VH-VL binders against Uncharacterized protein mtre-1 (mtre-1). Designs and how they scored, part 17

Target 1, 142 residues: Uncharacterized protein mtre-1 (mtre-1), of Caenorhabditis elegans (q09347)
Amino acid sequence: YHQYRELKCSTPTNSIRGGPDRAECHLVLKAEELETGRPVPTGLGCWQEDHDGEEREYCDIVCPKSHTVFISYIDQGHRACFNFITYQVEKRNDEHVLWRSGKCLNSTVNYRIGCKFDDPFETQFKSDNEIFAHLRARARRV
Key: E = the ipSAE of ESMFold2; O = the ipSAE of ESMFold2 at other seeds; V2 = 0.75 times the mean of E and O plus 0.25 times the DockQ between their complexes.

## First folded at step 7 (VH-VL; framework fv_guselkumab)

Design b3 (at its last look DockQ between E and O 0.06; V2 from the best seeds 0.00; counts 0 for: pae E 16.6 > 2, placed apart)
Fold by ESMFold2 at other seeds, look of step 7:
Structure b3 (fold): chain C 142 residues (1-142), chain A 121 residues (1-121), chain B 111 residues (1-111)
Amino acid sequence: as target 1 above (142 residues)
Amino acid sequence: EVQLVQSGAEVKKPGESLKISCKGSGYSFTSHWIGWVRQMPGKGLEWMGIIYPGDSDTRYSPSFQGQVTISADKSISTAYLQWSSLKASDTAMYYCARLDYGDYFGLFDYWGQGTLVTVSS
Amino acid sequence: QSVLTQPPSVSGAPGQRVTISCTGSSSNIGDYYDVHWYQQLPGTAPKLLIYGNSNRPSGVPDRFSGSKSGTSASLAITGLQSEDEADYYCQSYDKSLSGYVFGGGTKLTVL
């Protein structure tokens, strides 16, 4: 079974090279790759951590227990977001997060993400309200 | 504060109908699945089915589909297990339990006290 | 019969350690589904004992512990006490059956 996500990050000036303003991100939930999708409130499900002296912002992409997560597309014009250097999808305790660091934190960038599961996604969340409640609670747990 | 309170013991004859209840309190009843579990005399626990009271989405174990009806009345925070025609083999203890979808999948975190159903001539 | 296999009984003297096994398969424990454990004291309803393989709810002593490896899970009880006499059930989800599954139960006797 498949689910799709977009993670859309933007700065007030739409900088692609990292500027003075932190980008704000929101997740878009999609059951089908080509649908318009359902936006999650900006910033919900994202948090910051220090990783070996490097600031990272992690965003839960709502693909729990998926066995395969892949980025199918990233904006071709970015100058600050580089795979394995300033962003990556990471698996954490049966959940998947996308982290960004460095100048990517201050850059406009959009990701398209696919997730594959062994079981239907709705076995974990019955409604979008349950997804949003999960994301609010995640901001408080470590 | 979460409580699941079940209806009292029942003594029935084969062929009679029966509806037993499970009343939830101390939490949002419509936002949690409620499951039913059978324990036959001297035996283990067996999952029968679950219901989401918010929209009445109901899922049955294959062994019990067509054998019982699971329902809920969200206005009084109550789930039900029902037989249209009891058999002697339905003699068992029946539990309701709340399914929690927090950080761990498939967790039955609170249980009712059980309802003993005895079916005999 | 249950797809999660537990020994029908175990016993130990007060103060000893016992272990209760829960053997599953690739369609349940072996496919990353969590294992939960329930204690059923004589004449009472089951009560949550261990969740998410190894976590204890408030009020459960740290002498109870759980673990999971491969297709199996284990409940360990150290410092056995007489009040530990109960039936113990493991529980998971099975994707082949599309449902929640309980082990057959283990009766613990404190000698």
Scores: ipSAE 0.005, ipTM 0.510, lowest interface PAE 15.8, mean pLDDT 85
Fold by ESMFold2, look of step 7:
Order: C-alpha cells, then structure tokens, then sequence
Structure b3 (fold): chain C 142 residues (1-142), chain A 121 residues (1-121), chain B 111 residues (1-111)
C-alpha cells in the first residue's frame, strides 16, 4: 500500500539560499503521487529540537507504521538543503519525521515523499480531522 | 561499507535457463531499489529494470519487459536476474546497481563487479 | 539508439582539458532530471564519478567537474592523466520512456 506526501517549505520572500526569515512548512496528504492532495495547516506537526548545539526543525510526515519512507524528489533552486547534512528522514518508533537545519531552515524547498505500508493507511485514521488532532498534539515544543 | 557482490561468470547454450545473483551488504537492503544493467560486448550500458526488495515492486525497461525476470529474497539480501530460455544475443556483462532516492533523482551510487554471461552453441 | 547523445570518442594529451557532452531533450535533462556520470576503467565495473549534475563523491579529484544547461550536460576533465583513459557515461531519467537512460558512452584516449 502506497501513500504520498509533499512537504512544502517557504519563506515570505521565497529565499532559496537562506535569508533573514524562517521557512514555514506544510504537509500535503496524497493517495496518488500526482494528485493535488489535502493540505495540512501550515506549521502543524512541526517542532524544534537542539541536536548537539545545532537547531533542527522536525516535521511529522504522517507515515506511521510505514516500513519504507523515501524522498522521490526535492525542488530547490539552490542547494541549501543537503541529505544527511541539513536534512534527513528519521524513524522514531512507528513514526517518521523529516528534520532540517542550517541554511535549510531559512530556504524555500519542496519535498516529494513516498510511504509504503503493510496495511491500508485508512485503517490508522478514520478522517483527516483525526490526523490534524494528532499533529496538533505534536506541534508543542518538547 | 556498501557492497554489491555478484555471482560468477556463466557459460551456457541457447535454450538453457539461468539465474544470476547480487548480494547487498553494509546497508538496509529492503530500503533501496536495486537495478540491473546490461553491457553487450564492446557496447554501452542499458538499464534493464529495478526492484524494491521490501515489497517486490518491480519495474522493467520496455526493451526488456517479458525477456527477463527480476526478483529478490530479502531474507538473504539478494537480488536476482533470470532467463527461462537464453539466446546467443544474451551474451553480455550484467551489473547490479543500487538506486539512491536521497537528494538526487535516479542515482546509481554503488555497482556490483559484474557477471559475464556467455551463450554460444 | 540512446536518447542521451555523447560523442563516441575524445582524446587529449596529458595535462590538457577535455570535455564530454551529453545531449538530451525536454523529456529528460530538460525536465530537470539530474544527470550523473560514471567512469568505467578497462575491464572493470562502472563507478560513480559525478552525481546531481556537478557533485563529486569522496575520492574523486576536483579536476573532474560536471555542469548542466537546458537539455544538455557536460563533463570536464582538466589536468588529464593517463589513468583517466576510460569510458564515460552520462545517465538521467526519461519521463516519456518511464525509465533510466544512459548515454551511448565516450571513450577517452590519453595520447
């Protein structure tokens, strides 16, 4: 079973090489890769953590119990977001998160993400409102 | 250290079957697509197909669809390329390669050493 | 016939600069798919040389560089050395074919 996500991060001025303003991200939920999808409110499900003195912003990409999560495409004009350096998909228990750091935090970038499951995704959430409630609980800084 | 180790060279006759292998180590085998690439003697590289060992999702180049079978056994981290009936035109070097979906689309980042298949009467 | 066109051969003397072109179309390089380059030394497997249009993996010297513009890509080799004698392949993805495509390959001869 497949699901798709877009994580769209943008600054007020669409800076592509890190500017003065923090990018804000929103997730788009997709059953098929090329559909328009269902947007999650901006910022929902994202939080900040310090990692060895480096600030990171983590976003839950809503792929729980997924056995595989992969980035199929990254759209950025300038390479401020580098895999394993300033971003990565990370598994935390049965959840998957994408973190960004450094100049990537202040850069416009879009990620296209695939998620593969053993069970249909719809068995985990009855509605998008359940997804949003889950993400609202996570939006608090921990 | 990522490694792809392929089975040894084969000498076959037309009409015989063959299954060659590619064992991955040093990475999560089930989390990466692995592809097969043909190189005929003195010729260039041709993509044959890819498989995702985690769920066996398999995609073939139109040129090779129906000509070969790509499979994987995730319990032993091994991908396979198989012919049910070899032809002399199948004589070539066959490589497996890992497909990376990180920051860069369509990247074959690690390659096996190759398996030479010779089909002659 | 490959949808990515490379010259069949190029040559240069030690210390010189050579370039290898990779000409594609709007369905591959022109649709913003990355271009990767592989070096195949005689009798060996291909090895990643340049990825994501212009990036060098660890162990590849900076005399190798890549670029992409429009529907074409280019591999440049400066300070040519005898060990650079090899076949070089560009590679991308083609949306119309729904598949990965390699250039026809370029044999580099060091004179």
Amino acid sequence: as target 1 above (142 residues)
Amino acid sequence: EVQLVQSGAEVKKPGESLKISCKGSGYSFTSHWIGWVRQMPGKGLEWMGIIYPGDSDTRYSPSFQGQVTISADKSISTAYLQWSSLKASDTAMYYCARLDYGDYFGLFDYWGQGTLVTVSS
Amino acid sequence: QSVLTQPPSVSGAPGQRVTISCTGSSSNIGDYYDVHWYQQLPGTAPKLLIYGNSNRPSGVPDRFSGSKSGTSASLAITGLQSEDEADYYCQSYDKSLSGYVFGGGTKLTVL
Scores: ipSAE 0.000, ipTM 0.513, lowest interface PAE 16.6, mean pLDDT 85
ESMFold2 (binder alone), look of step 7: mean pLDDT 92; pTM 0.947

Design b4 (from ga29 with heavy chain D55E, light chain S98K; at its last look DockQ between E and O 0.03; V2 from the best seeds 0.00; counts 0 for: pae E 16.5 > 2, placed apart)
Fold by ESMFold2, look of step 7:
Structure b4 (fold): chain C 142 residues (1-142), chain A 122 residues (1-122), chain B 111 residues (1-111)
Amino acid sequence: as target 1 above (142 residues)
Amino acid sequence: EVQLVQSGAEVKKPGESLKISCKGSGYSFTSHWIGWVRQMPGKGLEWMGIIYPGESDTRYSPSFQGQVTISADKSISTAYLQWSSLKASDTAMYYCARLDYSGSYFGLFDYWGQGTLVTVSS
Amino acid sequence: QSVLTQPPSVSGAPGQRVTISCTGSSSNIGDYYDVHWYQQLPGTAPKLLIYGNSNRPSGVPDRFSGSKSGTSASLAITGLQSEDEADYYCQSYDKSLKGYVFGGGTKLTVL
């Protein structure tokens, strides 16, 4: 079973690469790769942490217990976001998050993400309100 | 507070039917899966199946497909496990358990009922 | 044998450390699936002890810990106490069987 996500990050001025302002991200939930999808409120499920002196912003991409997570496409008009350097998908406490760092934090960029599951995603969440509650509960842990 | 309260112990003869219950409280019953787990005397735990009461969606372990029926009555927040014809080998403790509330951890049964002992003897 | 293999029994003296292994395969523990642990005290229902490989629910002492590596998981109990005498089960999901799987259980005896 498949689920898809788009993580859309934009600066207040829509500047493509680097600037004084952080990009704000929102997640789009998709059951099929090419559908319009269902937006999550901007900023929900994202937080900042220091990683060995490097500032990072982590966003929960809502693919819990997925056996495979991949970025199928990254839409940026610049190269401030480099895989394994200034962004990466990683597993954290058995959840999947996407982190960004450096100039990628201040850049407009969209990620297309795929998640593969052994059971239908609906066995975990029956409505978008349950997903939003999950993301709010995660924020309380931070 | 989440609670799962099961029906009382049963003593039956082979060939008889039986329906045992699991009543959920302290959470939204129709928004969570409920599973059934068998523990034969002196043995370990075996997953039998799960149900989503909100849509009556039922999934069975291959080992139990066709041997039992799992159902729910959402109007009284109750899940059921039933046999049409009991066998002596059905003698066991049966637990109901709820699938994780948050959905953050796959396959996690976070709350368990107290168990229902079913004894099938001639 | 069960899909997840546990030793049938382990024992230890009060204050000692014991570990309980849970050996699976690439279709369960060796994949991204979580391992959960349940404690079943004598005459009682199973109770969640460790979830998501290494997390403790509220009320579980920090002398209980879990870990996962490769195709195996481990439950460690330090500072062993008489009330720890129970059966312990690991549990995961198996993608080839398309189902939730429990280990065979380990009886812990406190000497």
Scores: ipSAE 0.000, ipTM 0.504, lowest interface PAE 16.5, mean pLDDT 84
Fold by ESMFold2 at other seeds, look of step 7:
Structure b4 (fold): chain C 142 residues (1-142), chain A 122 residues (1-122), chain B 111 residues (1-111)
Amino acid sequence: as target 1 above (142 residues)
Amino acid sequence: EVQLVQSGAEVKKPGESLKISCKGSGYSFTSHWIGWVRQMPGKGLEWMGIIYPGESDTRYSPSFQGQVTISADKSISTAYLQWSSLKASDTAMYYCARLDYSGSYFGLFDYWGQGTLVTVSS
Amino acid sequence: QSVLTQPPSVSGAPGQRVTISCTGSSSNIGDYYDVHWYQQLPGTAPKLLIYGNSNRPSGVPDRFSGSKSGTSASLAITGLQSEDEADYYCQSYDKSLKGYVFGGGTKLTVL
């Protein structure tokens, strides 16, 4: 079973090479690859951590208990966001997060992400409100 | 046609400095990371570090941090690997390789230079 | 000793099938990191052979294939030819070492 996500991060100027403004990100939940999707409120499920002196912003991509998570697309012309150098998907327990760092934090970027599950995703959450409650509870745990 | 052309073989004495080069062509040089890989005689491949010439952003393997300098001159599409004081243990083949630009495949070194043999002996 | 373990050598007769293993851990192959394979013919630079676990670039014969399962990856070579004699390296990333890692290499001999 598949689910899809977009993580859309934007700055006021849509810079792809960094700049003075921090990008704000929101997640888009998709049951099918080509649908418009359902937006999560901007910033919900995202937080900052220092990692060896490097600031990172982590966002929960809502793929709990997924056995496979992959990034299927990012703009090939991008100048500040590079896989594993300034961004990566990382597993934390049963949760999957995407982090960004460096100039990628201040860049407009769109990630298309796929998640594979053993069971239909709908068996984990009955509604989007359950997903939002999950994300709010995570913010309080941090 | 993507191509990485490295400078020729070097024979040096311990204590001498050296700067070897890797010239990229057939792609946007400033939009890709270039990595350096060492192969000691009869041994396997070891990643040394990477540079993004467009931003002069350089990352080193922990094993090579402080041992070499990686740099680039984007005006001539050339990356460099440099020693201030060579040791006999630096005798090896050194390759440059391009890291996949698209981000579709993590950690992919898709094109390699021909190699530069560095021999350091008394 | 690399964190990715390959057999030092494998051999096979022309026309046979061989498999080269690449055994890692949860800090590399067992995480989200792709496995790539490179062929190094005698006296030449490494060349990309398999990327993204199982994809074959153009110009690589279809007798080469790759797979990944759990913390391990495999390169399979069918219909062995004498020109397949080379060193083969798997490669991934290791989050504990914070670096790109290559297997120790496997010398393939065609008998």
Scores: ipSAE 0.008, ipTM 0.625, lowest interface PAE 10.3, mean pLDDT 86
ESMFold2 (binder alone), look of step 7: mean pLDDT 92; pTM 0.942

Design b5 (from ga29 with heavy chain S31R, light chain G52S; at its last look DockQ between E and O 0.05; V2 from the best seeds 0.00; counts 0 for: pae E 13.6 > 2, placed apart)
Fold by ESMFold2 at other seeds, look of step 7:
Structure b5 (fold): chain C 142 residues (1-142), chain A 122 residues (1-122), chain B 111 residues (1-111)
Amino acid sequence: as target 1 above (142 residues)
Amino acid sequence: EVQLVQSGAEVKKPGESLKISCKGSGYSFTRHWIGWVRQMPGKGLEWMGIIYPGDSDTRYSPSFQGQVTISADKSISTAYLQWSSLKASDTAMYYCARLDYSGSYFGLFDYWGQGTLVTVSS
Amino acid sequence: QSVLTQPPSVSGAPGQRVTISCTGSSSNIGDYYDVHWYQQLPGTAPKLLIYSNSNRPSGVPDRFSGSKSGTSASLAITGLQSEDEADYYCQSYDKSLSGYVFGGGTKLTVL
């Protein structure tokens, strides 16, 4: 069973390369890869942590209990976001998060993400309101 | 106070171009999706598309893909709906509306502009 | 033709109760998507009336109520008043169309 996500991060000036302004991200929920999708409110489900002295911003991509998560496409003009260096998808227990660091935090970048499940996604969340509540509770974790 | 103020009524001929506007105020314009909704004379509401002014991410209803262009200029907090070549069938009232997710619900249009009447006749 | 089906019209006397149905499918109301309701008074823009199936924005009287079950939703109006004469639209999201969908609208006439 497949689900898709778009994580869209932009700076106020749409800077492609890192700059002085922090990008903000919003998640788009998709049941099919090419559909328009259901946008999640900006900032919901994202938080910051220090990792070995470097700031990271983590965003929950809403793929809990997924057995396979992959980034199928990255849309960026400049290479401020490098796989395993300034971004990656990370598994935390049954949840998956995308983190960004360094100049990637201050860059406009869009991720297309796929998630594969053993069971239909709808068995985990009855409605989008449940997804939003999950993301609000997630944002309170530190 | 959240406000969406649309440009005035238009009377046009088939084949002419048109760009109508929707200016948002009283909220963070770049952090909310803005949608466009058509209402043909005596008919119901039809969603046309949405744009996120923060990054210009634009999504169209399949019925309107390729028929109109939705854009925004975040420096003046304004969204646009435009046609390259109007048809008589484009005669309608056009509303802009803010898409909001507050209160843990998915995608509702919480504030609406006053509407822009577009009349296309020969 | 509308993805969400509403009766074209409904009527009631002052003080009475009316309901307006909104029938969808498994790709919208029958899935996890919320239903919202809008009131459009004559000559005016639509206004949010009910959100997330059953919630009222501040300023909407409690005689307006909403519910959702299966592939359908319902708007109920009790204690009808003459100012309730308007068009009413339901709205949801449809995953097969990848977009927001409105019902065809219901004209409420207060007799």
Scores: ipSAE 0.007, ipTM 0.571, lowest interface PAE 12.7, mean pLDDT 85
Fold by ESMFold2, look of step 7:
Structure b5 (fold): chain C 142 residues (1-142), chain A 122 residues (1-122), chain B 111 residues (1-111)
Amino acid sequence: as target 1 above (142 residues)
Amino acid sequence: EVQLVQSGAEVKKPGESLKISCKGSGYSFTRHWIGWVRQMPGKGLEWMGIIYPGDSDTRYSPSFQGQVTISADKSISTAYLQWSSLKASDTAMYYCARLDYSGSYFGLFDYWGQGTLVTVSS
Amino acid sequence: QSVLTQPPSVSGAPGQRVTISCTGSSSNIGDYYDVHWYQQLPGTAPKLLIYSNSNRPSGVPDRFSGSKSGTSASLAITGLQSEDEADYYCQSYDKSLSGYVFGGGTKLTVL
């Protein structure tokens, strides 16, 4: 069973080099890789943490109990967003989050993300309203 | 054809400075990280650090922070590794390597320079 | 000191199968962290051999294979040939070091 996500992060000026303004991100939920998908409100499910003195912003990508999560495509963030240097997908308990750091925090970047499950995703969330409630329970933006 | 061509072997005395080079060609030099890797005689590979030549963003391994300087001159597609004061323990082979994300979920070193042998002795 | 542990040497006769282990921890080798393998022929620079745990770049024969399980990875070489005599390194990323880590290397001797 597959699910897909797009995480879209943008700055006010669409900077791809880490300008002066932070990017705001929103998640797009997709059952099929190439469909338009269903947008999550901007900022919902994202928060900041310090990691050994480096600021990171984490976003829940809504792939709980997934055994495989991968980034299949990244655009516009190539110049400031690099895997394991300034971003990474990380597993926390049964959930997966994408974090960004450094210049990637201030860059316009879009991720296409795939998630593979042993069971259908609908066994965990019956509607988008349940997904939104889950995301609202995350830490608020700092 | 992607190529990384390093400067020639160096023989130095302790306390001297040194700057070795790595010239990239066949790709967009400013849009890829370049890493430096040390291999001491008869030993394994050690990652030293990486630089993004487009803006000179530089990240060091904790083991090498403060011991070397990594830099780049994007106008000539060249990355550098330099010491202000060499020690005999700096005797090693030094490789540059390109970090690639496009073939992997996590970064890998897809192209390597031929190496620069640095010998530091009295 | 290496955070990824490899046996210092392995050997095999032509045509045999050998395996090289790479043992790490949850801070590097795990569900999210790939393992890459490099071959260093005598007197030459390292060359990418296996990426993303099990993928072969163009030009690497299928007798080279990789796998990952838990916090360990393995490189297998079947149909061993004399030109396979080299040093082999695993590589991953370590979250606690915020950096790239190589195994200590394994010298393969073809008997």
Scores: ipSAE 0.007, ipTM 0.524, lowest interface PAE 13.6, mean pLDDT 84
ESMFold2 (binder alone), look of step 7: mean pLDDT 92; pTM 0.946

Design b6 (from ga29 with light chain Y32W; at its last look DockQ between E and O 0.07; V2 from the best seeds 0.00; counts 0 for: pae O 15.3 > 2, placed apart)
Fold by ESMFold2 at other seeds, look of step 7:
Structure b6 (fold): chain C 142 residues (1-142), chain A 122 residues (1-122), chain B 111 residues (1-111)
Amino acid sequence: as target 1 above (142 residues)
Amino acid sequence: EVQLVQSGAEVKKPGESLKISCKGSGYSFTSHWIGWVRQMPGKGLEWMGIIYPGDSDTRYSPSFQGQVTISADKSISTAYLQWSSLKASDTAMYYCARLDYSGSYFGLFDYWGQGTLVTVSS
Amino acid sequence: QSVLTQPPSVSGAPGQRVTISCTGSSSNIGDWYDVHWYQQLPGTAPKLLIYGNSNRPSGVPDRFSGSKSGTSASLAITGLQSEDEADYYCQSYDKSLSGYVFGGGTKLTVL
């Protein structure tokens, strides 16, 4: 079973390689890779953590219990986001998050993400409102 | 002391090319965005675009995209504004201005050059 | 036409107070973007007067003050002096235009 996500991160000036302003990200939920999708409100499901002195911003990509998560495409106008250096998809228990750091935090970039499941995604969330409620609750973990 | 020193006034004919300059000193030139602003005779200020000289990342106002070229030579701390074919309507004062280094305030042009008057007439 | 609207001119007598408005919309001043003010004395380049809505750089007299509320900003000048005669521009960013935007300018005349 497949689901797709687009994580869209943009700065107020649409800076593509770092700059003075932090990018803000929102998730787009997709049942098919190339559909327009259903946007999650900006600011939901993302939070910051320090990791060994490095600031990271984590975003829940809503692929719970997925056995395979991959980035199928990354759209960035200038390479400020490097896999395993300034971003990575990370598994936390039954959840998957994408984190960004360094100049990637201040860059406009879009990620296209695929998720593969053993069970239909709808067994975990019955509606988009359940997804939004989950993401609001996550934002309060700090 | 931050200074932006622009090249001198230009008198040109329609169809000619032109490249004007803005030399920055007293700060880390490669670590600050530089913008260009047009002021037509008797009119207000218009943002044209910005460049980050450190890596030449360049952003244009939609109104000026394709109309001018913004570039920089970081080895001599100089930004440029260039036309391939001037029009009479390009007659204006052109300013360069530095975008705030600290990032504490969005969109702040904190230091300005003295201006370059460009006159395009037959 | 600028998306930031300023009165074309204002005037006041020496020692009086004037206010210059800068009216925008939800896509600029009404969003998260700061408002800055620049003074352009006759025949000179613009110079920063007020930044981050209400802050004065070093060397700007405290009789200049700025504020922002809703979709509008305001520059107040008290104790008018003849040297204040200049053009004044507000400036912000507009997300719909994807660009930095200046008001049309206000010519201050000290009577």
Scores: ipSAE 0.000, ipTM 0.520, lowest interface PAE 15.3, mean pLDDT 85
Fold by ESMFold2, look of step 7:
Structure b6 (fold): chain C 142 residues (1-142), chain A 122 residues (1-122), chain B 111 residues (1-111)
Amino acid sequence: as target 1 above (142 residues)
Amino acid sequence: EVQLVQSGAEVKKPGESLKISCKGSGYSFTSHWIGWVRQMPGKGLEWMGIIYPGDSDTRYSPSFQGQVTISADKSISTAYLQWSSLKASDTAMYYCARLDYSGSYFGLFDYWGQGTLVTVSS
Amino acid sequence: QSVLTQPPSVSGAPGQRVTISCTGSSSNIGDWYDVHWYQQLPGTAPKLLIYGNSNRPSGVPDRFSGSKSGTSASLAITGLQSEDEADYYCQSYDKSLSGYVFGGGTKLTVL
C-alpha cells in the first residue's frame, strides 16, 4: 500500500536559495501520487531540536509503521538542501520525520515523498481530523 | 555558550588597509549568518552587511557596498571585515553579531562580539 | 535622520517607570517585521534585551517589557535601578531599504 506526501517549505519572500528568512513548511497528504492532496496547516507537526550543536527542524511526515519511506524528488532552484548533510528522513519508533538544517532551514524547497505500508493507511487514521490531532500533540511532546 | 570574539583595537593612517576578525564558537558557525555593525563615535548602530560562512553568500547594506569587503574562513570559524584604503571617517567601533536561525523571529541579532575599535588618523 | 525614531534621552528616579518609544513606518514596523531591543551599557557591546516585540531572553528581569502597535514599538522599564543607565536601541527590517535598521538610540539616565 502506498501513500504520498509533499513537504512544501517557503520563505516570506519565496527565496529559492537561503537567506535571512526562516522557511515555514506544510505537509500535503496524498493517497495517490498525482492527486492534488490535502494540505496540513503550516507549521503543524514541526519542531526544533539541537543535534550536536546544530539546529535542526523536524517535521512529522505522517507515515507511521511504514516499512519504506523515500524521497522521490526535491524541487529547489539552488542546492541548499543536501541529503545526509542538511536534510534526511529519519525513523523514530513507528514514525518517520524529515529534518532540515543549515541554509536549508531558510530555503524554499518542496519534497515529494513516498511511503509503503504492509497494511492500509486507514487502519491508523480514520480522518484528517485524527491526523491533525496527532500532529498537534507532537508539538507539545517536544 | 555562544561566543563571538573579535580582534583587538587598531590605529591606522589614512590610505592603509585593514582586516579585522570575528571568531565564533559554541554553535555551528557555517549554519548562521554573521553581520557587521558600525558605531561611529557618539553615534548609534548601523548595519553594514551579512555573510553566510557555509557558502560565503555575502550581502551588503547599500551604504557600504563597495566600501568594505566581508569574508569568512569557515575552517577556523572566523568572519572578516576589510578595507582596502581607510579614511579618517572610518574611525568607529565595529561589532559582529549573529543572526538567529533557531527561532521564528525575523532579523534577530542574538549574540554580539565585544567590538573592535578602529582609529584612523594622520 | 534614523528610519526608526527614538527620543535621544529619557530619565527617571530609582523605582520609577520609564518608557522609550521607537517610531517607524509602514515599510518596517508596520509591515509585520519584528522589533528587537538591545541594551548597551557604558563601554560595552550591545546585548539582546527584548526580541520578537515582547519576549525576554533568559536572564533579563521582568521589569523590562516591550510592545508593538501599528508603526511604533515601546520599551518599558519599571522599578528603575542605577544599573539600568545605558543606551537602548530598537531594531527592525525595512523593506523599502532592503536592510536592517536601528533606531538612533536613547540614553537612559537614572537620577
Scores: ipSAE 0.006, ipTM 0.547, lowest interface PAE 12.5, mean pLDDT 85
ESMFold2 (binder alone), look of step 7: mean pLDDT 92; pTM 0.946

